# Miniprotein binders against USG-1 protein homolog (usg), part 4

Target 1, 336 residues: USG-1 protein homolog (usg), of Azotobacter vinelandii (p96199)
Amino acid sequence: MSPAIDIAIVGATGTVGAAIVEILEERDFPVGQLHLLASPASAGKSVSFKGRNLRVKSIEAFDFAQVRLVFFAAGQAVTRQYASQARAAGCMLVDLSGALPLQQAPRVVAEVNPQVLEKLEAPCQVTSPASQVVALALALAPLRPLVRWRHLGVTACLPVSSLGREGVAELARQTTELLNGRPPKPRFFDRQIAFNLLGRVGDSDTAGHTGLERRLVEESRQVLDAPELKISVTCLMAPVFFGDSLSLAVQASQAIDPSAVRAALERAPGLELIEPDDCPTVIGDAVGQDVAYVGRVRTGVDDACELDLWIASDNVRKGSALNAVQLAELLIKQGR

## First folded at step 2 (miniprotein)

Design b1d (from B1 with D59E L62Y K63L Y66F E67L E70W L73E E74K)
Fold by ESMFold2-Fast, scan of step 2:
Structure b1d (fold): chain B 336 residues (1-336), chain A 108 residues (1-108)
Amino acid sequence: as target 1 above (336 residues)
Amino acid sequence: SPEEIRKLVEEVKRLNEEAKRLFEEGDPEKAWEKLYEALQLLDEAMKLAKETGDEELVEEIYLLAFLVFWRAEKIRREGNLEEAKKLIEEAKKLIEEARRKVEELKKS
C-alpha cells in the first residue's frame, strides 16, 4: 500500500471541492489527515469523510506545513494568493483554477499526457486543465497518429455549475419563476439565463476574448503537444445545470478516414463513442460518469480534410475533480 | 431553530449522496428510496426555515430540492423506474415553495 498522505482541499464547500472529497473516498486514496479549507463565510460547515465528520476551516490561518498535497479548487484569485505559501511549505500542488503559469504547473489529463509528471521537480505542481480542455483532449489525442491537425474550432456550451452553486441556484430560481408566469430576478447573472443562451462567460479583453477562451487555447496546445495548432474558441453559458457540451471542428492537412477515426475513438481510454445512430447528451449520458462521450463523427460536407465531433462530459467529475485525483494518484505512485 | 434545520439539511445531503452511490452501483430502487427520504426531510426543513427568515438556508433547501429532482429524473430515465415520477412531482412542489419564500425574503 502507498503510505498515507496528509491533504488539504482549498474550496472544499464548492461543487468541485466537494466532489474531490467524494472521489478520494470512492477510490480509496491513501488519505492521512484531511484538511477542508474555505473562505471565512463557508467555514464551520461539516463534511463526511470515511464515517467521520470533518469541520471546514478558514484558509486565512491555515499552516500548510501540516500537509504534503494541496488541491486548489477555489478559483484563480485564491490560488494566486496561497499557492506560493503552500509550495514554500513543501507541498505538492494540484491546481484546478488555471492561475499558475503553464511552464511551472503543466496542464495534464491523466489519459493523454501522464508522462509529463515524470519530469517534474519536487515538490511538484501540476494543473488540471479547464474541464472543456479535458473533454476535447480525450477525443483529439487518440486521433494524433491518423491526421495532422492545422486548425481547431471549439464551441463550448458551459453548464451553470461551472460558476459554482450560485449559478445552479439562479438557473433553478429563474426557471421556476418563468414557469409560474413571473419575470426573472437575476442576482448572480446580470440577465436571464433560463431558456436563453449567454454568448460570453466572464469579461472580454481588448481583443474581445474572455479569460476562459484564452485558457482553452493555451491549455489545449500544451495538453495535445501541438504548439503550432491554430485554435478558435467561443464559450457560451447554456441553461443546463451540469455537463459540458462541445462542438469541435477540426481542419487536417490531409483527407480524413472516418472509419479509422471511429476505430481510434472506440479504443480510447477515458472516452466512449456513441455511434452509429445516436449522439450523447450531458443529461442522458455524461453527467455522473467518469468518461467523456463522443458522437456525430463525420467529415465536412464539402471537405474530406475536415472532421466534426460532438462531445458531452461531466464538468465536475471527469472534467475537474476526477482528473485532479487521478493526477494526485500518479504523483504519489511515482514518489513525487 | 437554525441548528435543527442545519441537522436536517446535512442528513438530506447524506441521503442524496447515498442515492447517487446506490444508483451507480446498479440499484435504482434503493436509490429512489433514499431520494424519497431526502425529500421528506427537506420538506420538514423547509417548514422550519420559513419561520426563521434565513435566506441562506432557504436557498440551500431550494438547491437541494433541485438536486433531488434531477437525480430522480435520471433514475426514471436510466433505471426505468416509473415510481420516480411521484418523487419528481413532489420535488417540483417543494422547489416552488422555496422559490416563493426566497423572493419574499429578498423583498424584505
Scores: ipSAE 0.000, ipTM 0.211, lowest interface PAE 13.8, mean pLDDT 85

Design b1e (from B1 with Y66E E67R F69W E70L L73F E74K R77Y)
Fold by ESMFold2-Fast, scan of step 2:
Structure b1e (fold): chain B 336 residues (1-336), chain A 108 residues (1-108)
Amino acid sequence: as target 1 above (336 residues)
Amino acid sequence: SPEEIRKLVEEVKRLNEEAKRLFEEGDPEKAWEKLYEALQLLDEAMKLAKETGDEELVDEILKLAERVWLRAFKIRYEGNLEEAKKLIEEAKKLIEEARRKVEELKKS
């Protein structure tokens, strides 16, 4: 039986942090003391957990020796600042930011590569990958026996919520301004996002790739255990509040059997296959759900060795917070 | 059938109002649970309405979906997005007015 465990959530007032609190309660995770941590500006707020109000505390004064498990849901800078301190206190870490090195904090999707957790030295540190990687790994991992991947093309359409509450507020504000006949005044984004598409998320490096695009390449290779897989990625920002939408094009070494692919996707854990003559959408299917949705499963128009598919997934729940909680469940089940 | 679609629409409206009540009573977790259920029923109603070819029902369900979605957003992010909450209410009103005007222009 797993004993009660004392937990800290860093970034508890953010979208993903709040979802972790909700999911811990929904899944009846064996929580001892729950410490909700945020910046000093967010400290003093109250969050409901199991019918009681918990006060959000400032991370600056927190003693990590009080807890055994820490979720980092406050972005890369905060993870970089506090992870070493938490680890030195003996805490297990589940990071969602991607700030920790892949070799030291491996990327794990609960349904795909949970065996990685068995190899970790206690106290374990693990990373929940980018929400787009969670989604594509759920769809591609069950296909490994059927499809030998040579190349993966990814177009990922990100919701503004992937950048937090400020992104959501900006899309709402710009939409209101435009409906009033006024030009939008960007504050969080450097340009109009409402009724537009931004061809990159974040700044490009000298080779023209964003940090998120490089993260998707590195994390996908590790999660899928495909270090030689060639991956092309474009991440764009869509005028969508919630949900990741992905177009995947897989080039295989052999002709693909689409009926075998559909059968594998239908039985895949964490995934739902939509009928061949329909496709999932984030609003209609994925938002609020704990599975990723896949549709439009088809071979290439002129290439039987190409597999094309479309994915819609909740970026906050299954893409982030739920996977993080599932990783914590696996870690405590191992007696850590 | 149109009767099945109308029953789904009425159940969505009931869940949306129940979510509002639960949120006002200080239970955002239960409110969110009711909205998750409402979103599922909305998707089913929309699929059925499209199959009937009833454009009026499709439009009604889209309007209801926007209202449920905006409430879900407000409930889930209220503490973090207090300024955005006001803008969402303004956007909702303007979107409803704009959609009504566009529909009237198409029919004229």
Scores: ipSAE 0.000, ipTM 0.152, lowest interface PAE 15.2, mean pLDDT 84

Design b1f (from B1 with E33L E37K Q40W D43K E44L K47Y Y66E L73E)
Fold by ESMFold2-Fast, scan of step 2:
Structure b1f (fold): chain B 336 residues (1-336), chain A 108 residues (1-108)
Amino acid sequence: as target 1 above (336 residues)
Amino acid sequence: SPEEIRKLVEEVKRLNEEAKRLFEEGDPEKAWLKLYKALWLLKLAMYLAKETGDEELVDEILKLAEEVFERAEEIRREGNLEEAKKLIEEAKKLIEEARRKVEELKKS
């Protein structure tokens, strides 16, 4: 039996942070004291946890020596500001922002590469990958014995919730404005998102790639243990409130047996295979669930060495908060 | 922000009232469309509101979701509209979520 562990959640008032609180309760994680941390502007709110009312505290002046485990769910700037302080206090870290270097805080998906946790120096620090990487890794990792991948093409359709409450509010507002015959007035996005598609999420570098697209490339290679895998990525913003939708095209060195692929996906942990004549959707299947959904398993039209897949997954739960909690479960089980 | 959530709630109230009027005027298809829009906006309002700790706001969302459910049942029965079945099931899920959140907040 694991002893109770004192925990801090940074970004507790955000969508992912709130989901971590819910999942810790749902899974009966052995929580001692739970400290909910947020910006000074968000401090003072109350959150229920196991029948108790917990007050959200300001992260400023928080003493990390009070806790053994910290979840960072408040974005890259906050992780960069406080992670070193928390680690110096002896805390294990589970970061969701991707701000920590891959070599120092390896990307881990609980069903894919949990063995990485056994090699970490105490106090351990790990990163839950981008939610899109969690989804594609769950689908591709079971195929390793069947498919020697050479190139991966990813089109990732992101929900506005990936940008937090402001993104959700903006899509809702623009939709209401347009349906009432008023022109949209973008505030959070630089242009109309309602009934549209935005071909990039975030700013492009000089080569035309976004930080998120580079993150997907780097994290996928690490999680899949495929450093030589060539990856092409486009992340677009869809007028969708919740859930990641991904189209994957995998180029293999040998002809693919789609029946063997389907059988491997049916047995895969954290994944649900939809019937051949059906297609998973975020709203109909994935949102609110603790597994990713895969469908449309088929070879390329003109190439038996190409495998095409469609994935729908909950960007907040399995894509982020649930994976982070599963990583914490594995860390405490190892006595680390 | 709380202001943006309240704007969503006010739009839902307007759409529910329009749906009621259209149904009474004998247009169940247009009434259904208004209720579908209302339910979608309520799901968004609930997503944003559950992080606020505002019991009154969540209770208001619950009552509006119950109104959508009631109107959708009428459209199913009297309007013979199969599309109303999905709206009814989605409204039930939102009602249960909102009810749990109200209960949680009352204990605080």
Scores: ipSAE 0.000, ipTM 0.246, lowest interface PAE 11.0, mean pLDDT 87

Design b2a (from B2 with Y70E V77L K91R Y93W K94L W97F E98K M100E E101L)
Fold by ESMFold2-Fast, scan of step 2:
Structure b2a (fold): chain B 336 residues (1-336), chain A 109 residues (1-109)
Amino acid sequence: as target 1 above (336 residues)
Amino acid sequence: NSEEQLKKIQELVDEAIKRIEEARKALEQGDTEKAKQLIQEAHDLLEKALKIAKEIGSPEAMERVLEALERVMEFALELWEKTGDKEFIERAWLIAFKVELEAERLRKS
C-alpha cells in the first residue's frame, strides 16, 4: 500500500539487525533499496533478502542522503556517532540503543502509545525502548483503566542474547567447558554464567543501580504515561539464550478485581494470556513469537491492592526488532 | 537390572554421537536439512538416555549423558553460525540443565 522507501540498517550483522532484515521480508514492508551497514570488521558479509544476497557495507563512508529511513541496531556508541549525520540528511530514525534523549526521540511501543508518533516533527526520530520495557508495557498498559498504580516492582531475568552474539557464544562455550569437567574461563562475562544467575547486568552507579535499571525506570514512566509511578528494578542475567522473563508486582490505590484484570489482558493487543494458574516460559512459549505471554495473574498474599504477574517475551523479535519495524510501518502510514 | 540399564544408556549415547558425526558430514556437503534432521535424532536419543538415567538414579549415568551433550552443543553452535537456526542450541542447553539438576539432587540424597 505505501510507496517503496529506501532503508539503511546500522548493525545489520548483529542479532537484532539480522532480525530486522528478516521481519521486513516477512511483513512485506515496502522496501526500495536496502543498505546493510556495519563496522569495517563486519563489512563484506552477505545477508539474504527476498531471494537476493546483499553485501554488508562499512558505515564509515555511507551517504545517508541515499535513504529515507534508518534503523540503529548497533549499540549506543554507534547511534551517538551517526544519528545527527543521518538526521541532517533528512532521514527518519528508529533507534533501538536508547542513546537518544527521551524528549527528542520518545520511547514508543506500537500497541501502547502509538499516538506519540502523530506528534513528531519531520524528520521523525523515535526510540524502540529496552525489550523488558516493551514486555511490561504490553501487560500493564491495558490495566490503566482498572488499576491506579502507586508502585511497580520489576525483577527482569535477561537472556545472554541481550548482550549480542558474544553473550550467546559465551554461554555455549561455558556450558561445553563445564561438560568437559573443566572450570569455565570467562571471556565476555567476569564469571560463570552457565547454570548460574548474575545479580546485575552492567556496572552500578554510586547509588547501586545499573544503567539498564535506570533506563527501565525512565522508559517505563514515559511509555506508560505515568511520571509519578515509583518503580523498583532489578535486572539479572539468566543462563538462557533467548527471551526475557519478568516478575511484576504492582501496588494499587484500591482493591484489585482479578477477573477484570484477566479480561483486559485477554483482549490486549500484542499479548497472550496463559491460564491464571499456569506459568509461560521463554523456551516453551515466547521465543520465536510476535506476542508477549502473561501468566500467574494473582492478587498479593496479604494485600488485595497488590497485583502479581509473570511475563515471558522474545527479546529479539517483539522486544526489539518487531517493535522497531511496527514503528516504521506506523510512520510511513502517517505520510512522514 | 542396573548394569543392563547402564549399558542401554551407553548405547543411546554412542548412537547420538554417531548421528552428530553424520550431521557434521551432511553440513560440510551442503545438506543443511539432513544435518538438522540428524541433530534432532541425537537430541531424541539423549532425552531417552536421560529418562533411563533418572530411573536408575545414578550420578555416573547422568555424567555419560552430559559427555555426549558436549558434542551436541558444539555442533548446535556450528549449525547456528551457518544457518541462524537457534532451536538446537536451546534444546541442547535444556537437556544439559535437566541433567545437572538431576545429578545435583542425586548427590544430595
Scores: ipSAE 0.013, ipTM 0.426, lowest interface PAE 7.5, mean pLDDT 87

Design b2b (from B2 with E90W K91R Y93F K94L W97Y E98R M100L E101Y)
Fold by ESMFold2-Fast, scan of step 2:
Structure b2b (fold): chain B 336 residues (1-336), chain A 109 residues (1-109)
Amino acid sequence: as target 1 above (336 residues)
Amino acid sequence: NSEEQLKKIQELVDEAIKRIEEARKALEQGDTEKAKQLIQEAHDLLEKALKIAKEIGSPEAMERVLEALYRVMEFAVELWEKTGDKEFIWRAFLIAYRVLYEAERLRKS
């Protein structure tokens, strides 16, 4: 049995932070003291943990020497501001924001590349990849022996919960306004999201790519151990509360055997293959689950070297909070 | 133990339903602020009940809590229809999300 460990969760009032609290409880993680941290504006709320109400504290004056493990679930600016301070206090870090350099805080998906954790220097810092990367890595990693990847095309349909509680609130409000015959008044998004699709999530750089799209490229290459893989990504915002939906097109150097692919996916940890001729959906299958769902496994219409597939995954649980907790479990098991 | 926790869940659900009934009476008396307070209290009680139901892993308890949350949602819609106050329809949608998410988890467990 692992000894109790004192933990801080930064961003505890957010969707992912709250899910981390829930999953630590569900999995009987050996939690000593749990410190829930948020911005000063969000401090003072209470969160239930193992039958007790814990008060959320302001991060501004928090002494990281009080804890041994920190989850960063509050976005990139907060991680950049506090990660060095926490590490200097000797804390292990699990970051979900992607703000830390890939060389210093490697991206790890528990079922895909856990061996990376064995070589980390104490105090360890790791990053749980973007939820879309977790999903695609679970599907593609089992295919390494069968498919030599040359190019990966990704269309990722993001839920509004990927932008936190305010994104969820905005979709609900706009939907209500429209159903009542009233024009929507965007407050969080700059335009209507309800019954629409936004072809960009976040601001584009000079080359037209968003920070999230660049993150998906960099993290996928590292997690899949495929530094030469060419990756094309479009992330769009869908009028969906929870769940990532991904369309993947994989170009291989040789003709693909779809039956062998299906067999590999059926055996893959953290993944469930939906029967042939069926398509998983976030609402019908993925939301609330701790596995990603894959379906529509087929070769390209005009290219036997192309593999096309569809993934539905819970962006909050398996895509983010659960992977982060699994990484922490692996770190404490190693006695770090 | 689980039997004592099931009783606690039922007590929280019953208390939440009582708050909804009190909110209806407050609204009939023209006290919209009291009705709003009572709905917030009912919602908070049901979130606590939901947490306990999840801890003990009871589908029956989960279903009961989700049914009570749905009643809070229905009443919030009714308040919005009577007042035009969008804060009530906003609360209804927050509860609808929670019910949809947790019901889907329960269906798949």
Scores: ipSAE 0.012, ipTM 0.302, lowest interface PAE 8.2, mean pLDDT 87

Design b2c (from B2 with Y70L V77K Y93R K94L W97F E98L M100F E101W R105L)
Fold by ESMFold2-Fast, scan of step 2:
Structure b2c (fold): chain B 336 residues (1-336), chain A 109 residues (1-109)
Amino acid sequence: as target 1 above (336 residues)
Amino acid sequence: NSEEQLKKIQELVDEAIKRIEEARKALEQGDTEKAKQLIQEAHDLLEKALKIAKEIGSPEAMERVLEALLRVMEFAKELWEKTGDKEFIEKARLIAFLVFWEAELLRKS
């Protein structure tokens, strides 16, 4: 039995934070004291854990010396504000926001690059990558011996839950308004998302790329250990409550054997292959599950060096909260 | 007229509760498709009631609708547990977020 560890979850009232609480219980993680932290406005709410109601506390007055492990699930600004304080108190950090530098808090997917955790100096800090990076890394890492990547094209269709509870509420409201014959009144999004597609998630820089698209490029290169891989990314917002859907186009340096690719994906940890004449969907397959689903494995129409894949994954569970808990499991197992 | 709208909300909520009860009976009899139809009807009635409650600004009416929505959510979970069909757990998640959103509005000032 692993020794009990005192834990803080920052952003405990958010979708991902709540999922971390749930997964810690489901997996019987050796939790000593569990501290649920949120903004002052969200403090005082109660969350169930192992048959007990735990009160959510304000992060502003929290003494991080009370805990050994902190999950940051409250966005980049909160991670930037509190991570140094938590580390100074001796805490290990698992960040989900991506605010920490890649060199100091490496991006790790439990099934892909867990060896990175062995190189970390105490107090350890790691980042669970963007949920889209978790999904694509699960599919591409098993192919490393078979496919020498030259270029990766990613079209990532994000669910509104990637923007939290407000995103979910907005899609629900707009859908209801339209079904009742009323024009939608955007409040969280700047335009209609219901029955639409938004070709951009977040603000673009001067080169036309969003922060999320830049994050996917940087994190994918690190997780896949492919610093020279050229990556093209478009992240769009879909009228989908939960689940990431990804179209991947891989350009390889040599002809691809699709049968060998399918065999590798079938054996891959954290991944389920849907074949032969079907493809996974977020609603039908991925949402609520702890594996990513891959399908539509095929070479290019006229290019044997091209591999095309379709992925559906739960953005909240395997894409975020579950990976974060798995990283914590690996850290405590290593005695770090 | 807010008094007439309060009566309309009560009628919609009561009809929704009746649909939930009929859905439970259908599910107990193994008629999963009828149970799904009835829970969707309950949801639609409650969304109409919630819109009226918000327009008139009645916290009492909103709380009544939120309580009925919670019952729909609980039944959707039972449907998921019995059938393995996650279509209605996704609807339950949607209902939960709608309930949460309306509760936040009730807490404003």
Scores: ipSAE 0.000, ipTM 0.191, lowest interface PAE 14.4, mean pLDDT 85

Design b2d (from B2 with E63R K94E W97L E98A M100L E101W E104D R105K)
Fold by ESMFold2-Fast, scan of step 2:
Structure b2d (fold): chain B 336 residues (1-336), chain A 109 residues (1-109)
Amino acid sequence: as target 1 above (336 residues)
Amino acid sequence: NSEEQLKKIQELVDEAIKRIEEARKALEQGDTEKAKQLIQEAHDLLEKALKIAKEIGSPEAMRRVLEALYRVMEFAVELWEKTGDKEFIEKAYEIALAVLWEADKLRKS
């Protein structure tokens, strides 16, 4: 067992930050002092941890020399503002925002590429990838011995919780407005999200790709150790509170045996295979769980070298907070 | 028969709305536990109203349930904004889906 470690969670009042607190308690992580940090506007709230009420503090005046490990769960701007300060204080960092460069803070999924952690210099920085990358990596990594990947197509249906608490509140408000025969008044989204699909999450660059889509390409290549893999990504916003849903189309250099694929997925850590005549959903299966669910394992209609998969995963737990805690567990176990 | 059941639905709806009004007052006074208790009671009343509405299968019954659902969901959002607790948003959404399903069945028959 590792000795107790003092921890700070940046973004503790957010959906992912709150989940990190819960998972640290559930997994009996060796927490010494736990410091919950948020913006000044969110400071003063209380969070329960191991039967104690901990007060959320403002990050503005926090001395990072008080802790050895920092989780950044407050978005890219906050990570960019405070990561260097925390690192200078000697802290290990687990970032969930993706703000840190891939070369400085490698993307790690605990079940897929944990060996990356063995070569990190102290104080180490690591990034938990985008929740969609966690999900697809859990499904694709076990298949590496069975296929030589050429192309990966990703359609990722994001829950409104991927944009935080304001996204959740907006879907709930618009749904309520529509059920009462009132026109929806978007406040957080620029248009109706309730009973709709938005074909883009975030702003497009000049080539038509969003920052999230580029993040999925870069992080997937690193996590899967496939730098030459060609990846096409569309991220859309679904009228779903929680849970990532992904459709994957994978092109291989050779014909794929779907029975061998199912066998590999059935034995894969962090993954649950749903029988071929059933389909996992976020509400029915994935939300609240610590595994990703995969189904609809089939070859392409006209191409035995194509594999099509459907994935449902909890974006907050396994997609984000749980993976981050698992990375911290591995770092501590290695004496980091 | 149906008239008596519609009256019962209205009684449950009115009581649910009353619990939400009390829950809002409790939340403004900082009594989060009482607010959560009251929204749970409103949710339970709404589930009972929905069960009766499904039995009689009338558009009027579903409209009455929707009124209470609006108030419960509106307050569930307020509760979540102040406490971070999403439980009641999820519970209200499940009832919304059930109402939409029953409304669709009525239109198709």
Scores: ipSAE 0.013, ipTM 0.460, lowest interface PAE 6.7, mean pLDDT 87

Design b2e (from B2 with E63K Y70W V77L E90D W97F M100L)
Fold by ESMFold2-Fast, scan of step 2:
Structure b2e (fold): chain B 336 residues (1-336), chain A 109 residues (1-109)
Amino acid sequence: as target 1 above (336 residues)
Amino acid sequence: NSEEQLKKIQELVDEAIKRIEEARKALEQGDTEKAKQLIQEAHDLLEKALKIAKEIGSPEAMKRVLEALWRVMEFALELWEKTGDKEFIDKAYKIAFEVLEEAERLRKS
């Protein structure tokens, strides 16, 4: 058993931060002192952990020398502001925001590229990739021996929870407004999300790509160890509270054996294959689970070198909080 | 008899609203399990009301179902905020989708 470790969770009142608290308890992670940190506006709340009520503290006055491991689950700006301070105090970091450079805080999915953790200099810093990258990497990594990838197309349909508690509240509010015969009044989104589909998540840069789309490209290449892989990605906002839904189109250098692909997916850690006549959905299968679900395994209609897949996964648990806790488990097991 | 069925829908709607008020009281008292049971009962009543409303195919029937659904959605959000349990947000959303789908069908008739 590993010795007890003192931990801070930054963003403890957010959807992902709260899930980290729950998963640390569920997995009996060796937690010494647990410090729950949030903005001053969210400070003062109490969170239950192993039968104790822990008070959420403001991050502004927190002394990181009190802890050895910090989870950053409060978005890119907060990670950028506090990560160097925490690291200077000697803390290991697990970032979920993607704000840290890929070369300094490599993206790791526990089932895919855990060997990366063995090469890190102390105090280690690692990043749990975007939840969509966790999902696609779980599905594609087992296929590496069978498929020589040339191009990956990704259509990712994101839940409103990917934008935190405000996104969830906004979909619920707009739905209530519409069902009550009132016009929707967006407060968090700039337009109606209820019963709609938005073709963009976040602001586009001058080339038309969002920060999330660029993140998916960069992180997928690193996690899959495929730096030359050409990737096309569109992230959509769906009127869905929880769960990532992904359509993947893979172009290979050679004809694909779909039977071998199915066999590899059936053996893959962190995955469940739903076949033959059905496909997974976020609500019916993935939400609340600790595995990603894959279905609709098929070659292209006119192209034996194309592989098409459908994925449903829990964006909060396996896509984010669970992967982060699994990374922390691997780091402490290695004595890092 | 549409008038008789509209009365049945109103009875189911009123009962669902009462369950939600009882669920809110249970949640305030810290009885999370009772709150979850009561919102499940409200959900079941709304499913029955929606089934009858679809058979009638009237805008008035749909309006009555929407009144209770609005309150169920608001309480589901309150329950999620206090407990982290998203189950009833998802369930309320499924009913909301069915109501909107039926409203669109009636509009196109």
Scores: ipSAE 0.011, ipTM 0.363, lowest interface PAE 9.1, mean pLDDT 86

